# Designs tried in a protein design chat: VH-VL binders against q9nrl2r1430to1533. Part 58

Target 1, 104 residues: q9nrl2r1430to1533
Amino acid sequence: GGVHELSAFEQLVVELVRHDDSWPFLKLVSKIQVPDYYDIIKKPIALNIIREKVNKCEYKLASEFIDDIELMFSNCFEYNPRNTSEAKAGTRLQAFFHIQAQKL

## First folded at step 3 (VH-VL)

Design j33 (framework fv_nezutatug)
Fold by ESMFold2-Fast, scan of step 3:
Parts: sequence; structure tokens; C-alpha cells
Structure j33 (fold): chain C 104 residues (1-104), chain A 122 residues (1-122), chain B 107 residues (1-107)
Amino acid sequence: as target 1 above (104 residues)
Amino acid sequence: QVQLQESGPGLVKPSQTLSLTCTVSGGSISSGYSWHWIRQHPGKGLEWIGSIYYSGRTDYNPSLKSLVTISADTSKNQFSLKLSSVTAADTAVYYCARGPYRLSYHYGMDVWGQGTTVTVSS
Amino acid sequence: DIQMTQSPSSVSASVGDRVTITCKASQSISDWVAWYQQKPGKAPEPLIYAASSLQSGVPSRFSGSGSGTDFTLTISSLQPEDFATYYCQQANSFPLTFGQGTKLEIK
């Protein structure tokens, strides 16, 4: 294994944050407003957490970074039904991610 | 204790717009819950119309999407339904209800208004 | 759209009876089912969410079970206040849909 450049992961996270469909993913779901979320989702994650991990150089392989992004989408589809605004946003953002991630 | 109350006209003429308001007390409409409109035609079961979230995001029943608008006024702690071009088929009892944030795994409507009867007649 | 079908459409029972009503989804919906009780002239009241979890304040004689396509609401020992119409609701996908209702009547 190798170390990937910080700038590549940071650029991809910034593109995800700027996307119109990022709104369900920007921050962790509130425990006060949605207490059952954390009973169902065992490994919660959000774009702000992933960005902090990038800034701290915690990803040593592109696969580790990709795994965290995919976990975020997996959590969305597990918690939110298929025709919700959240699931639709997740589907579109995940497709965008897959296109951008081909550069890694 | 959170309570919901529907208000609006009991009689609407065909082709007009039905406007109903749900007033929320004992809790904030901006607290992260979803807020729903459901109706019940005379002698029949329940039909979901649509919902609005604290963020302003809306979801509508596809059978009504071109005719329905749901909006929220956080300063008054209210959310409202507008149903355009009504016909006799829109005669029903209309309920507002609180659902979970983001349509969670359990998706129960845990607080309901008492319902308001709307008759569409000339 | 997911269709929810309840059976029976009506049931007659006596106080103390065990009553079971069922709800069938037209496709698999995991455990994304809620149950409601509605008395004449009143709004529905929540009974059960996530197929089997009791709403706060609901008596323990009410229970729910099921997963996938087949769901059951059981009242273990019927009380006079339980005579009402019962509805199931799926929350797996939009639009949210309800069963047609089961009317529980005095025998």
C-alpha cells in the first residue's frame, strides 16, 4: 500500500459538499431530533467527518477513503426508503461520486 | 404535549383552491419532524397527500402532485395545504399529522389533528 | 405503489376474546409497518410502529408481528374500548399507503 495525495481526496470532498444533493450528508444526524437513527445505523458518518479525516491525513489508501464515502451512502439507503427526498438525493450524489472517483 | 389543529373553509366550490392550515402548539415546526396531510373520503380509508420537513423539503403523492402544494410558516408555527382545481372527489375529512424526521424506519404518525370536514359542492 | 390489503374487512368479537387482524403488502417492505386505531368521528391514534413496537401509553394487550409481506395485529384480551376500525400503513416507499381498514364490532 501507498499514501495518496491529500489534494485529490480534498478536491473530491469539496465537489461532493458543493453538489446540490449533498444536503442529507453534510453533518451527522441529530440524536435529539432523530434518536432512532443511532439504534439502526451502527457506523454513522457524514461529509464533515470525512473531510476532517482527510485534513488529518488519516486515509493511507484510496480504498479507505472510498469505503467511508460508500458507508455514508449505505447508511442513507438503509435508513431512508427508496422514494424519499433523502434517498433520491443519495442516489444522484452516489452516481456523481462514482464518476469523480474514477480519477483516483 | 404537542397538539395539532386544522382550520379552513368547510365548503369549497368546484374548480376553486382548497386552503387548509395546521397550527402546531406545544412544540416547534422547525424541530426536525416531518409534517403531513392525510385525508379520508366519506366511508373510506386513509389517503396520504404529502409532507413537509423542517428544511422546507416537500414530498407529494404522485396522484396529486400537479395539484398540491404544502408550505410552512415557522414564525406562526403553522404548515398549510393548497389543493387546486377541486372537484366533488376531494370531499373528505382532512387531517394534519406529525411524522418522524426524514421518514425514519418506524414511520408512525404519532400526533394527529382532530380533522376538518371539507365538502366540495356548488 | 405498494398496496396494503387487510383481512378480515370486519370481525365480530366479545370482551375477553383474542382478536387477530392481518395486513398483506403487494411487495416486501421489511418491518416498515405502523398500525392505527380509529373510533367513529375521531382521528386515528397510533398503536404500533416498526411492525412490533408499542407506542408509548398503548396497553400491553396490543402486539404486532411480521416482516416482509405479512403483518399481524393481535389484541390478546379484548376490552370494551377496543371496538374501532384498525388500519395498517406501509412506510417502505412513497406514496405512503394504508390498508382499507378492519372494523372490530361487538358480537
Scores: ipSAE 0.000, ipTM 0.588, lowest interface PAE 13.4, mean pLDDT 85
Fold by OpenDDE, second read of step 4:
Structure j33 (fold): chain C 104 residues (1-104), chain A 122 residues (1-122), chain B 107 residues (1-107)
Amino acid sequence: as target 1 above (104 residues)
Amino acid sequence: QVQLQESGPGLVKPSQTLSLTCTVSGGSISSGYSWHWIRQHPGKGLEWIGSIYYSGRTDYNPSLKSLVTISADTSKNQFSLKLSSVTAADTAVYYCARGPYRLSYHYGMDVWGQGTTVTVSS
Amino acid sequence: DIQMTQSPSSVSASVGDRVTITCKASQSISDWVAWYQQKPGKAPEPLIYAASSLQSGVPSRFSGSGSGTDFTLTISSLQPEDFATYYCQQANSFPLTFGQGTKLEIK
């Protein structure tokens, strides 16, 4: 118990969540708001899910963690044209992630 | 397999409203696709008119001078195009097509109707 | 609006030839490009999506490449059934726009 230092994965997820462009990625896309999303995206993922996986120590390799993050962005770019706010946010957040991931 | 079929009058008088319907078979318009109208003036290229999505949201080409309305009837598995105040410039083959995404056209338009010719003439 | 400019507008070729058609976008559109084939009196048929991915059922002699503003459709060895008009389309931004078309004719 008690306070412990965040792992590199935990810290990176925190930084991603706190980023201004994280809003499309915080939670899974709402089926109510986007009814056709899950007909298209077969491997949905979001930062809250990735956070949970980190908390459960499901990532044994940095590559596994990175793969999930990249999947998250891939889903965004697959579903959203580049001129959408979501795609633009994703582009910026992904760039941020690529820089931060070098620390892993 | 999914098929699309355009239907409507082949002749429309100037200033009247062009009305077309696309009937979808072999699949539901409520199954996570986008539905589009495209036209092709004689001897010319392709022009996107507009789209309707599962949510009912519509997008229209802002360059069109005539008023465009696209609607869907899920009970009939159809979606329709209305183009008001037509002129000779609206003479074209009109196609309906399917796109796989609501907010993305990444995969393009993968299923097309055979097209229906609409002539605007007095 | 994003303009798609195809080149050439027309091309004559023979069976077995390698044919290349280009499409230039007025601004960067990443890989949001589709290609279509249209034969006279018929509806366009999808060939390529995402700039380089073949649609289902499309022969492997067709290929697409490019990213940003410059895109290419290539037919490695032209077949008799390939004589048609080809169109590129951008899916990056609304309104969706097509190239003016390239008519591939038999020499």
Scores: ipSAE 0.017, ipTM 0.681, lowest interface PAE 6.1, mean pLDDT 91

Design j34 (framework fv_nezutatug)
Fold by ESMFold2-Fast, scan of step 3:
Structure j34 (fold): chain C 104 residues (1-104), chain A 122 residues (1-122), chain B 107 residues (1-107)
Amino acid sequence: as target 1 above (104 residues)
Amino acid sequence: QVQLQESGPGLVKPSQTLSLTCTVSGGSISSGYSWHWIRQHPGKGLEWIGSIYYSGRTDYNPSLKSLVTISADTSKNQFSLKLSSVTAADTAVYYCARGPYRLSYHYGMDVWGQGTTVTVSS
Amino acid sequence: DIQMTQSPSSVSASVGDRVTITCKASQSISSWVAWYQQKPGKAPEPLIYDASSLQSGVPSRFSGSGSGTDFTLTISSLQPEDFATYYCQQANSFPLTFGQGTKLEIK
């Protein structure tokens, strides 16, 4: 908790956003573009929402922050078949996240 | 760069079926984009006809009721429009367009074909 | 269906002028608005998505703003190549709907 932990969350989210494989995760899926997404994915989330939660000090524990990031990846793999560009980007970004999350 | 090109007959008789094809080059129709048909009546604005997604899901303008069918042929990298029982009111320029990418930005249609003119006349 | 109403229907302006076009949705559509430019005999070209995000390759003199029901497209310093009809489009609900268009004529 606290201000030091919040600074670490902000830095990590910025690193994820800047990563080449962040494109599927930057914003929520449009309900118009992919209407079946919200029938399948019950807890939608994206990096812009996670960053907003960090800025509003809504994460009290590192585990809550990590859970939201992992939910984001879980949603990607649930919706997108393994051979898609989205799933491949998710796999690479998740590996990057696991390395960076070691400093939390 | 991704390019779209419409093709099909320029003249259709009333009560017949209008068939148009959009050929996509420089990118895959099987990617996470949606693919749309839009038309423009002479001297008027734009009217959305319908769309097809990578998943095969289709959405149609209710004003066209059961008259419209959109399909995709991934082996040819094409998607097509069929509009049955046409009348003079279906005379328009028909455009195909690439719609928003899934799991990314909220944007409109970023790539458009040049348009093909269809006249419905006996 | 969500109705998109543009104003004005037409406007004449001089090179260098600031031009503002508005678009009003019949119900709240959050920021699900795109703007297009269409030149005579050509297909529409995207300008703005998500109400205020500039499409890649579009000059910075174009900007969009708004949320809910009221949206604005602004051209800060009109250029000769900006002669065109401009359309807004909502992407909140099916069917997708466009405004009736605003014709911009260079004086």
Scores: ipSAE 0.000, ipTM 0.569, lowest interface PAE 13.8, mean pLDDT 86
Fold by OpenDDE, second read of step 4:
Structure j34 (fold): chain C 104 residues (1-104), chain A 122 residues (1-122), chain B 107 residues (1-107)
Amino acid sequence: as target 1 above (104 residues)
Amino acid sequence: QVQLQESGPGLVKPSQTLSLTCTVSGGSISSGYSWHWIRQHPGKGLEWIGSIYYSGRTDYNPSLKSLVTISADTSKNQFSLKLSSVTAADTAVYYCARGPYRLSYHYGMDVWGQGTTVTVSS
Amino acid sequence: DIQMTQSPSSVSASVGDRVTITCKASQSISSWVAWYQQKPGKAPEPLIYDASSLQSGVPSRFSGSGSGTDFTLTISSLQPEDFATYYCQQANSFPLTFGQGTKLEIK
């Protein structure tokens, strides 16, 4: 197979996934574990989904990519009170993202 | 800031239905929270009555002899308690409170109403 | 149902004292314990959640500890405004249950 340089989006997703606070965001919330999640969150998204979209070149603009990432955090803060582990992790990860996103 | 306010009749006759409403302000009941009713009989501790969630799911204390119904009206940002066939044992201060959406997200009941006294008497 | 047994039921102390209140669960409840403070004629106010996490705005002299079945609320240096009744609560499973309360009185 061919070797290619990671795009800015790919690189950022890798960095997000590798972050210690990515655990709430790696995959979609399980309906089994959280039966009422999807009653509240209407646009679920996770890093694995965003990664797939990047791989499929579905983001034409940086703003589109950023919007999905922000949606991911928005969902987290909508469902999880601020003093939960998920929300705390999200707060830290989002701060990290905002710094890294400046490179886009 | 989120505030809760209980309202309803302070006096109910035996065998009648106690009906209370909790009005939430400064926040939506449609967010990731649970909404609870707790009561405190005079000079006694706290007793959880039941809870309602955004999905409409309810949980009730099985120890209560009276029939409990909790409902929510998202359009009014309110949730209500109905306790049927009341007796003197149901005389208490009734509180509404906000809690986590999931037990595993427990952060306590972090916002309480000031409470409303309900007396069951002939 | 999970029973929460507080000890003591009442305690007299003086300003500046270290006060410890315990709560024992009838079965293991991990760290799903909250503590509340209630003053006469007022609603309970949250102090601690997840056994050891301070609620926002709660003075640092309050602390919680424990896991499994044994939990403790500690006031390191009692202040005049701390005289009240304290309750523990488990959120491990339904029905949610509270301890019977501990009344902290001035000596």
Scores: ipSAE 0.017, ipTM 0.665, lowest interface PAE 6.8, mean pLDDT 91

Design j35 (framework fv_nezutatug)
Fold by ESMFold2-Fast, scan of step 3:
Structure j35 (fold): chain C 104 residues (1-104), chain A 122 residues (1-122), chain B 107 residues (1-107)
Amino acid sequence: as target 1 above (104 residues)
Amino acid sequence: QVQLQESGPGLVKPSQTLSLTCTVSGGSISSGYSWHWIRQHPGKGLEWIGSIYYSGRTDYNPSLKSLVTISADTSKNQFSLKLSSVTAADTAVYYCARGPYRLSYHYGMDVWGQGTTVTVSS
Amino acid sequence: DIQMTQSPSSVSASVGDRVTITCKASQSISSWVAWYQQKPGKAPEPLIYYASSLQSGVPSRFSGSGSGTDFTLTISSLQPEDFATYYCQQANSFPLTFGQGTKLEIK
């Protein structure tokens, strides 16, 4: 509950941001840079948005936090075919997330 | 409106290098798209040759091995195909096309050139 | 390489008919399929991307469906300008590969 849960979410987001494979996930995908992204991805999200939600105390349950992180990975695998640099980074970062999330 | 136009020689001799250029108008090749070469052999379907991104990164069809090079000239707003050691099997209509951005690829290709016919013959 | 197989290779139809063209991938490709229309002597034109997303400017009588290995392109009420060759293309992995084409002919 409460402050301990929010501190754990902040620690995990910071670890994800600092990971070498976080580069596809740091910010929302730009419509100018990737014009077709928003035609395909209906619920866009990124680590900067998740971190803002943590800081504003918008996650009431650990499951809501985990759902947003998993949505981020799901979007990556939906848009990016398996053999791309983005999908490979997503696969490695998701595995790291699953290990770190065991601490929650 | 973005438009693509292929140009190059219509006839190439066996063992020579085929060189084609795609000129882009109404948009910049330095913007966030990928730029592709596709060919169509007489009476057959479509074959993807390769692509280049605004970053200069290239991806090639492995079946063409070390024979293909794609490059970009941002000052002329053009990208080009070189196919070395051509044979009669390289006779085809060659198209250039625009696809999605950079290293993440999701196609359809939404803008195509009209195509240029290349015949490999002595 | 992922092989894309279209069926039928040719189909004869009349204006007003509902036409379906199928495309089968040699392995699962999720929704990574695009469809193109090619008229004689012309470049391919995009119709559908991501299996079911209609390209801007394409008439609503065209629709795409499917996921995994089996995909369909449907024309709900065939018009005279629709007689052409249709191609599917997978975008799941490099190299990008196309089906052999389906020729749609007037009956």
Scores: ipSAE 0.000, ipTM 0.581, lowest interface PAE 13.2, mean pLDDT 85

Design j36 (framework fv_nezutatug)
Fold by ESMFold2-Fast, scan of step 3:
Structure j36 (fold): chain C 104 residues (1-104), chain A 122 residues (1-122), chain B 107 residues (1-107)
Amino acid sequence: as target 1 above (104 residues)
Amino acid sequence: QVQLQESGPGLVKPSQTLSLTCTVSGGSISSGYSWHWIRQHPGKGLEWIGSIYYSGRTDYNPSLKSLVTISADTSKNQFSLKLSSVTAADTAVYYCARGPYRLSYHYGMDVWGQGTTVTVSS
Amino acid sequence: DIQMTQSPSSVSASVGDRVTITCKASQSISSWVAWYQQKPGKAPEPLIYAASSLQSGVPSRFSGSGSGTDFTLTISSLQPEDFATYYCQQYNSFPLTFGQGTKLEIK
């Protein structure tokens, strides 16, 4: 439906996707551009995958949705050193997520 | 909702190895959180022992590092603490907790077990 | 190691009072401090994370503030169930460290 009629999970994912700091999280990391990523990160996830799971009604509990979002951020912080643009974007986006997740 | 439950012996003899297990329900230890052991000596404050992540990565308190091993069993959704060469100073209530993944999350420890009392005595 | 020092070690207060507990870090920890409440014989319960974010389900009378080295937990109107020991904890660097605790007692 429209923005005012989206489910709580769908509304939150849309707000995350639209956030300026979402760029490291929109889709899975490219193995061509980052060859060692999948040697380090064993449970890759991204906003496009989470959004598809929301659209297919695969999250039965808010905790399952939150767990996938938190996994996405933990992967970012595991792979990227703290001073990188990726880690800084992740830090700001995660703070935004925590505020928005209070609605769940 | 996620719940944690400690289990292990209530009494351990000096010089032996203390072994405790934390069983997680309502969530997976393979999630983006880290899983922690904290203890509290009688009448004292809280002391962080260490943590484990789904990757097998562990972080230990340097004061205990040579004595502590934390491991995870994803098939049982459990993580465990082994503390070797215990003394009377290791008498404490031991808690398991869910916490931030390393130092980048922003969460504190948001889910705690009820605690299990361990006495080190002959 | 980052050392966390709480003050006061104990405070006596009456229901309805505003209570303030402080926590000082030995070096800057940005906003990476959490606060916990512990009642006798019980596990700690989370109250605040990231210095000022209220944990889900925690009453709005609890608030946190501060950044860098100085942090404060405030209870705006003390209730009978709030008499407990309060702990701050930094999670800026390993090892994770807790303050020594502040016991809030009935006056």
Scores: ipSAE 0.013, ipTM 0.673, lowest interface PAE 7.3, mean pLDDT 87
Fold by OpenDDE, second read of step 4:
Structure j36 (fold): chain C 104 residues (1-104), chain A 122 residues (1-122), chain B 107 residues (1-107)
Amino acid sequence: as target 1 above (104 residues)
Amino acid sequence: QVQLQESGPGLVKPSQTLSLTCTVSGGSISSGYSWHWIRQHPGKGLEWIGSIYYSGRTDYNPSLKSLVTISADTSKNQFSLKLSSVTAADTAVYYCARGPYRLSYHYGMDVWGQGTTVTVSS
Amino acid sequence: DIQMTQSPSSVSASVGDRVTITCKASQSISSWVAWYQQKPGKAPEPLIYAASSLQSGVPSRFSGSGSGTDFTLTISSLQPEDFATYYCQQYNSFPLTFGQGTKLEIK
């Protein structure tokens, strides 16, 4: 394959991953570290999963991409109390995303 | 500061159900922690009984053969232990304690109650 | 279940001594080990978490080390208030399990 320009989705994912508040979202939550996570969260998702979907061209519409990102944040806020570092990071990252998503 | 206090009857007859309550003050049981029951038989070590997460999820020590039930009452900021069909082997000091809700926070059980003695005797 | 085996079960020492307590896990538990101090008639108090991190308020003479299966708690210079029973605990997986304890007595 040759080198091609990053799509808007690819670029946004890169920006999210590089953000200081991306650490809770880089990969799926570990069942070992959080024993009850998957009892609560039924549609787990993370930035590495979303990146993979982008790479596979699974998103045909911007709305589909946005839905997965919003799901990621929704999961975070559903499981993590608001006073946790994860929830705080999520709040900041989501705000950043909402600004960047306007370009889509 | 967060404090835990165990309460319940100090004497239980064999075959009856041991019931204890842990009252949490200075913090909410819904604020992102795990809540544990641990016991210590006279002159012996510590034994984990079970835990309840702020989410309501429970984990129990398999050695207690499903005789344990842990529940939480967020309105009272309490969580409770029920141990059915008790025997003399269940005589112990019972502690409630607080821990993290995820391992990534790294700390163990950082806050303990003073403990309550429960004697099983006919 | 993961078994935590402490050594020794008891130890006699004098004020100022260096004391080391070991804990061996029956399988690898990474660094998910906590140490507790318990004095007679009192609840356990946390000393160390994540194998080597001091709990808030714990004197610096206490230290922890190890990873995988072998862990140690060290008191560099024993103080009078340190005579107590110490427990290790793993929180790598359920069921949570404790060592059998080490009683540190005055010589």
Scores: ipSAE 0.305, ipTM 0.798, lowest interface PAE 1.3, mean pLDDT 93

Design j37 (framework fv_nezutatug)
Fold by OpenDDE, second read of step 4:
Structure j37 (fold): chain C 104 residues (1-104), chain A 122 residues (1-122), chain B 107 residues (1-107)
Amino acid sequence: as target 1 above (104 residues)
Amino acid sequence: QVQLQESGPGLVKPSQTLSLTCTVSGGSISSGYSWHWIRQHPGKGLEWIGSIYYSGRTDYNPSLKSLVTISADTSKNQFSLKLSSVTAADTAVYYCARGPYRLSYHYGMDVWGQGTTVTVSS
Amino acid sequence: DIQMTQSPSSVSASVGDRVTITCKASQSISSWVAWYQQKPGKAPEPLIYAASSLQSGVPSRFSGSGSGTDFTLTISSLQPEDFATYYCQQYDSFPLTFGQGTKLEIK
């Protein structure tokens, strides 16, 4: 197959995934590992889901893409206390995202 | 880009209920944000009124004497403020704003409406 | 409630001046402080978040510092468009609270 130029959304998702603090966000939270997660978080989302939406061109505006990313972080911060590894990772990754999102 | 716009009557009589709506465009209120009402009395500073979150949770400033109710209509991408039993002290410019779901995690209120003036007068 | 004591209430300065505005929290709030600029008849605009991070599009002459209880907004070289009222805000805990504001006027 041919090599294609990544879109800005694709590139940003790649950067987020590659970030050291992406581990809480790579895929949806497991019900087995966190039994009460989905009792609290009603709009679950993760980077793999966002990536799929990007691949399917479901984001027509940068704001839509950003909204999903922010939802991802807000879910993390809603469920996890501030002193948890997940929340700390989320804080750092979100800061990174906010810088990178300026390119959109 | 995300934009917020306040709307509602600019004049309210004492003891009546002040009702304002914030219309959000360029983004969804159903996403992971917090949505806030802030007011500014003439010549005074900023006062936080309350907030609503995409989960439906609300937080209100306990210092307000009037009853505050904040609600959201996701179908219209709007959130609203109701302030009951208003007095002259409630005369102010009212702003709606956006922030992260939990503000203390990263950033403050990053997008503001232009504000709408509400005067309480007989 | 967390009180944000902002000082000075007003300051007169000239273009090119270095201007410093301070905000003191009644208790430790880590770095959960935002700074806003408000021009007459306009809504506040965010300048700084997390005490020291510039919002997108904010000129580099603006900077924020501090942690715990003492916070500072600095304009390294005042420009004509910087004359406005500035507010600090804490978002460590509810209720969210703002400083009293600092009106930066032309000397």
Scores: ipSAE 0.055, ipTM 0.751, lowest interface PAE 2.9, mean pLDDT 92
Fold by ESMFold2-Fast, scan of step 3:
Structure j37 (fold): chain C 104 residues (1-104), chain A 122 residues (1-122), chain B 107 residues (1-107)
Amino acid sequence: as target 1 above (104 residues)
Amino acid sequence: QVQLQESGPGLVKPSQTLSLTCTVSGGSISSGYSWHWIRQHPGKGLEWIGSIYYSGRTDYNPSLKSLVTISADTSKNQFSLKLSSVTAADTAVYYCARGPYRLSYHYGMDVWGQGTTVTVSS
Amino acid sequence: DIQMTQSPSSVSASVGDRVTITCKASQSISSWVAWYQQKPGKAPEPLIYAASSLQSGVPSRFSGSGSGTDFTLTISSLQPEDFATYYCQQYDSFPLTFGQGTKLEIK
């Protein structure tokens, strides 16, 4: 636990944001552009929200941080068919996350 | 892996209502997809009938709008087509399919049922 | 309604041939075209979406191109299993519309 874990979360979020496949995950899905998204996805989340939670020290355990990242990917795969650019980006970014999360 | 299967009567009398169901397995009709009915008249091409979204929104082919109703039963993971006042012109193979979340959204119809043959005859 | 017109309506070809099918929309549909393959007695199978994106599991000999009103499906080296009817479909606006189909027959 502690400050070193929170620094590791920040570093990992920055690496995810900089990844080529982060584009579907940078911000919350727009209710105006995708009105049915919030009818289907009950716990919306995005990298900007996760980063804000890291900065406010809201993650007490590494498992809580990992759960939020996995929720983000789960939402992507629930809303987007497997053949879409979003789902393909999510699959590649999730694989990258699993490799980097071994450092946590 | 998502699979769709049509079911309903193979023979319908003129002026009656055609009722077909599509059973979805391996995925939920409550996911953000649209769910479509498409038909193919003997020896001809494909005709889109209509669609339903998770939200309950329906879109119908204007040629059929006064005659068609599409509905969903999320507890059974099914969506259904009712076509009223059928004539011999409604004889076709009927397909259900999964389509794009919205118009102009990357993919077309990516999963199709096997089709069910409907003959309208007295 | 947006009308989709395919050409040719029918084509005879041999295994190994390069085959091109075109599809024209009556108004601009950007890149919102899908292509399907249908074999006798079977449901249509998706090949291409968004004019040029290959559906997962579809052989790389299939490719799509075009934007606006003119779209093309190409089979670079025809195989025995490719003899089928091919349909284009626009999904720019309702109602969704299909081309009339192109029948690929053995020469």
Scores: ipSAE 0.000, ipTM 0.548, lowest interface PAE 14.9, mean pLDDT 86

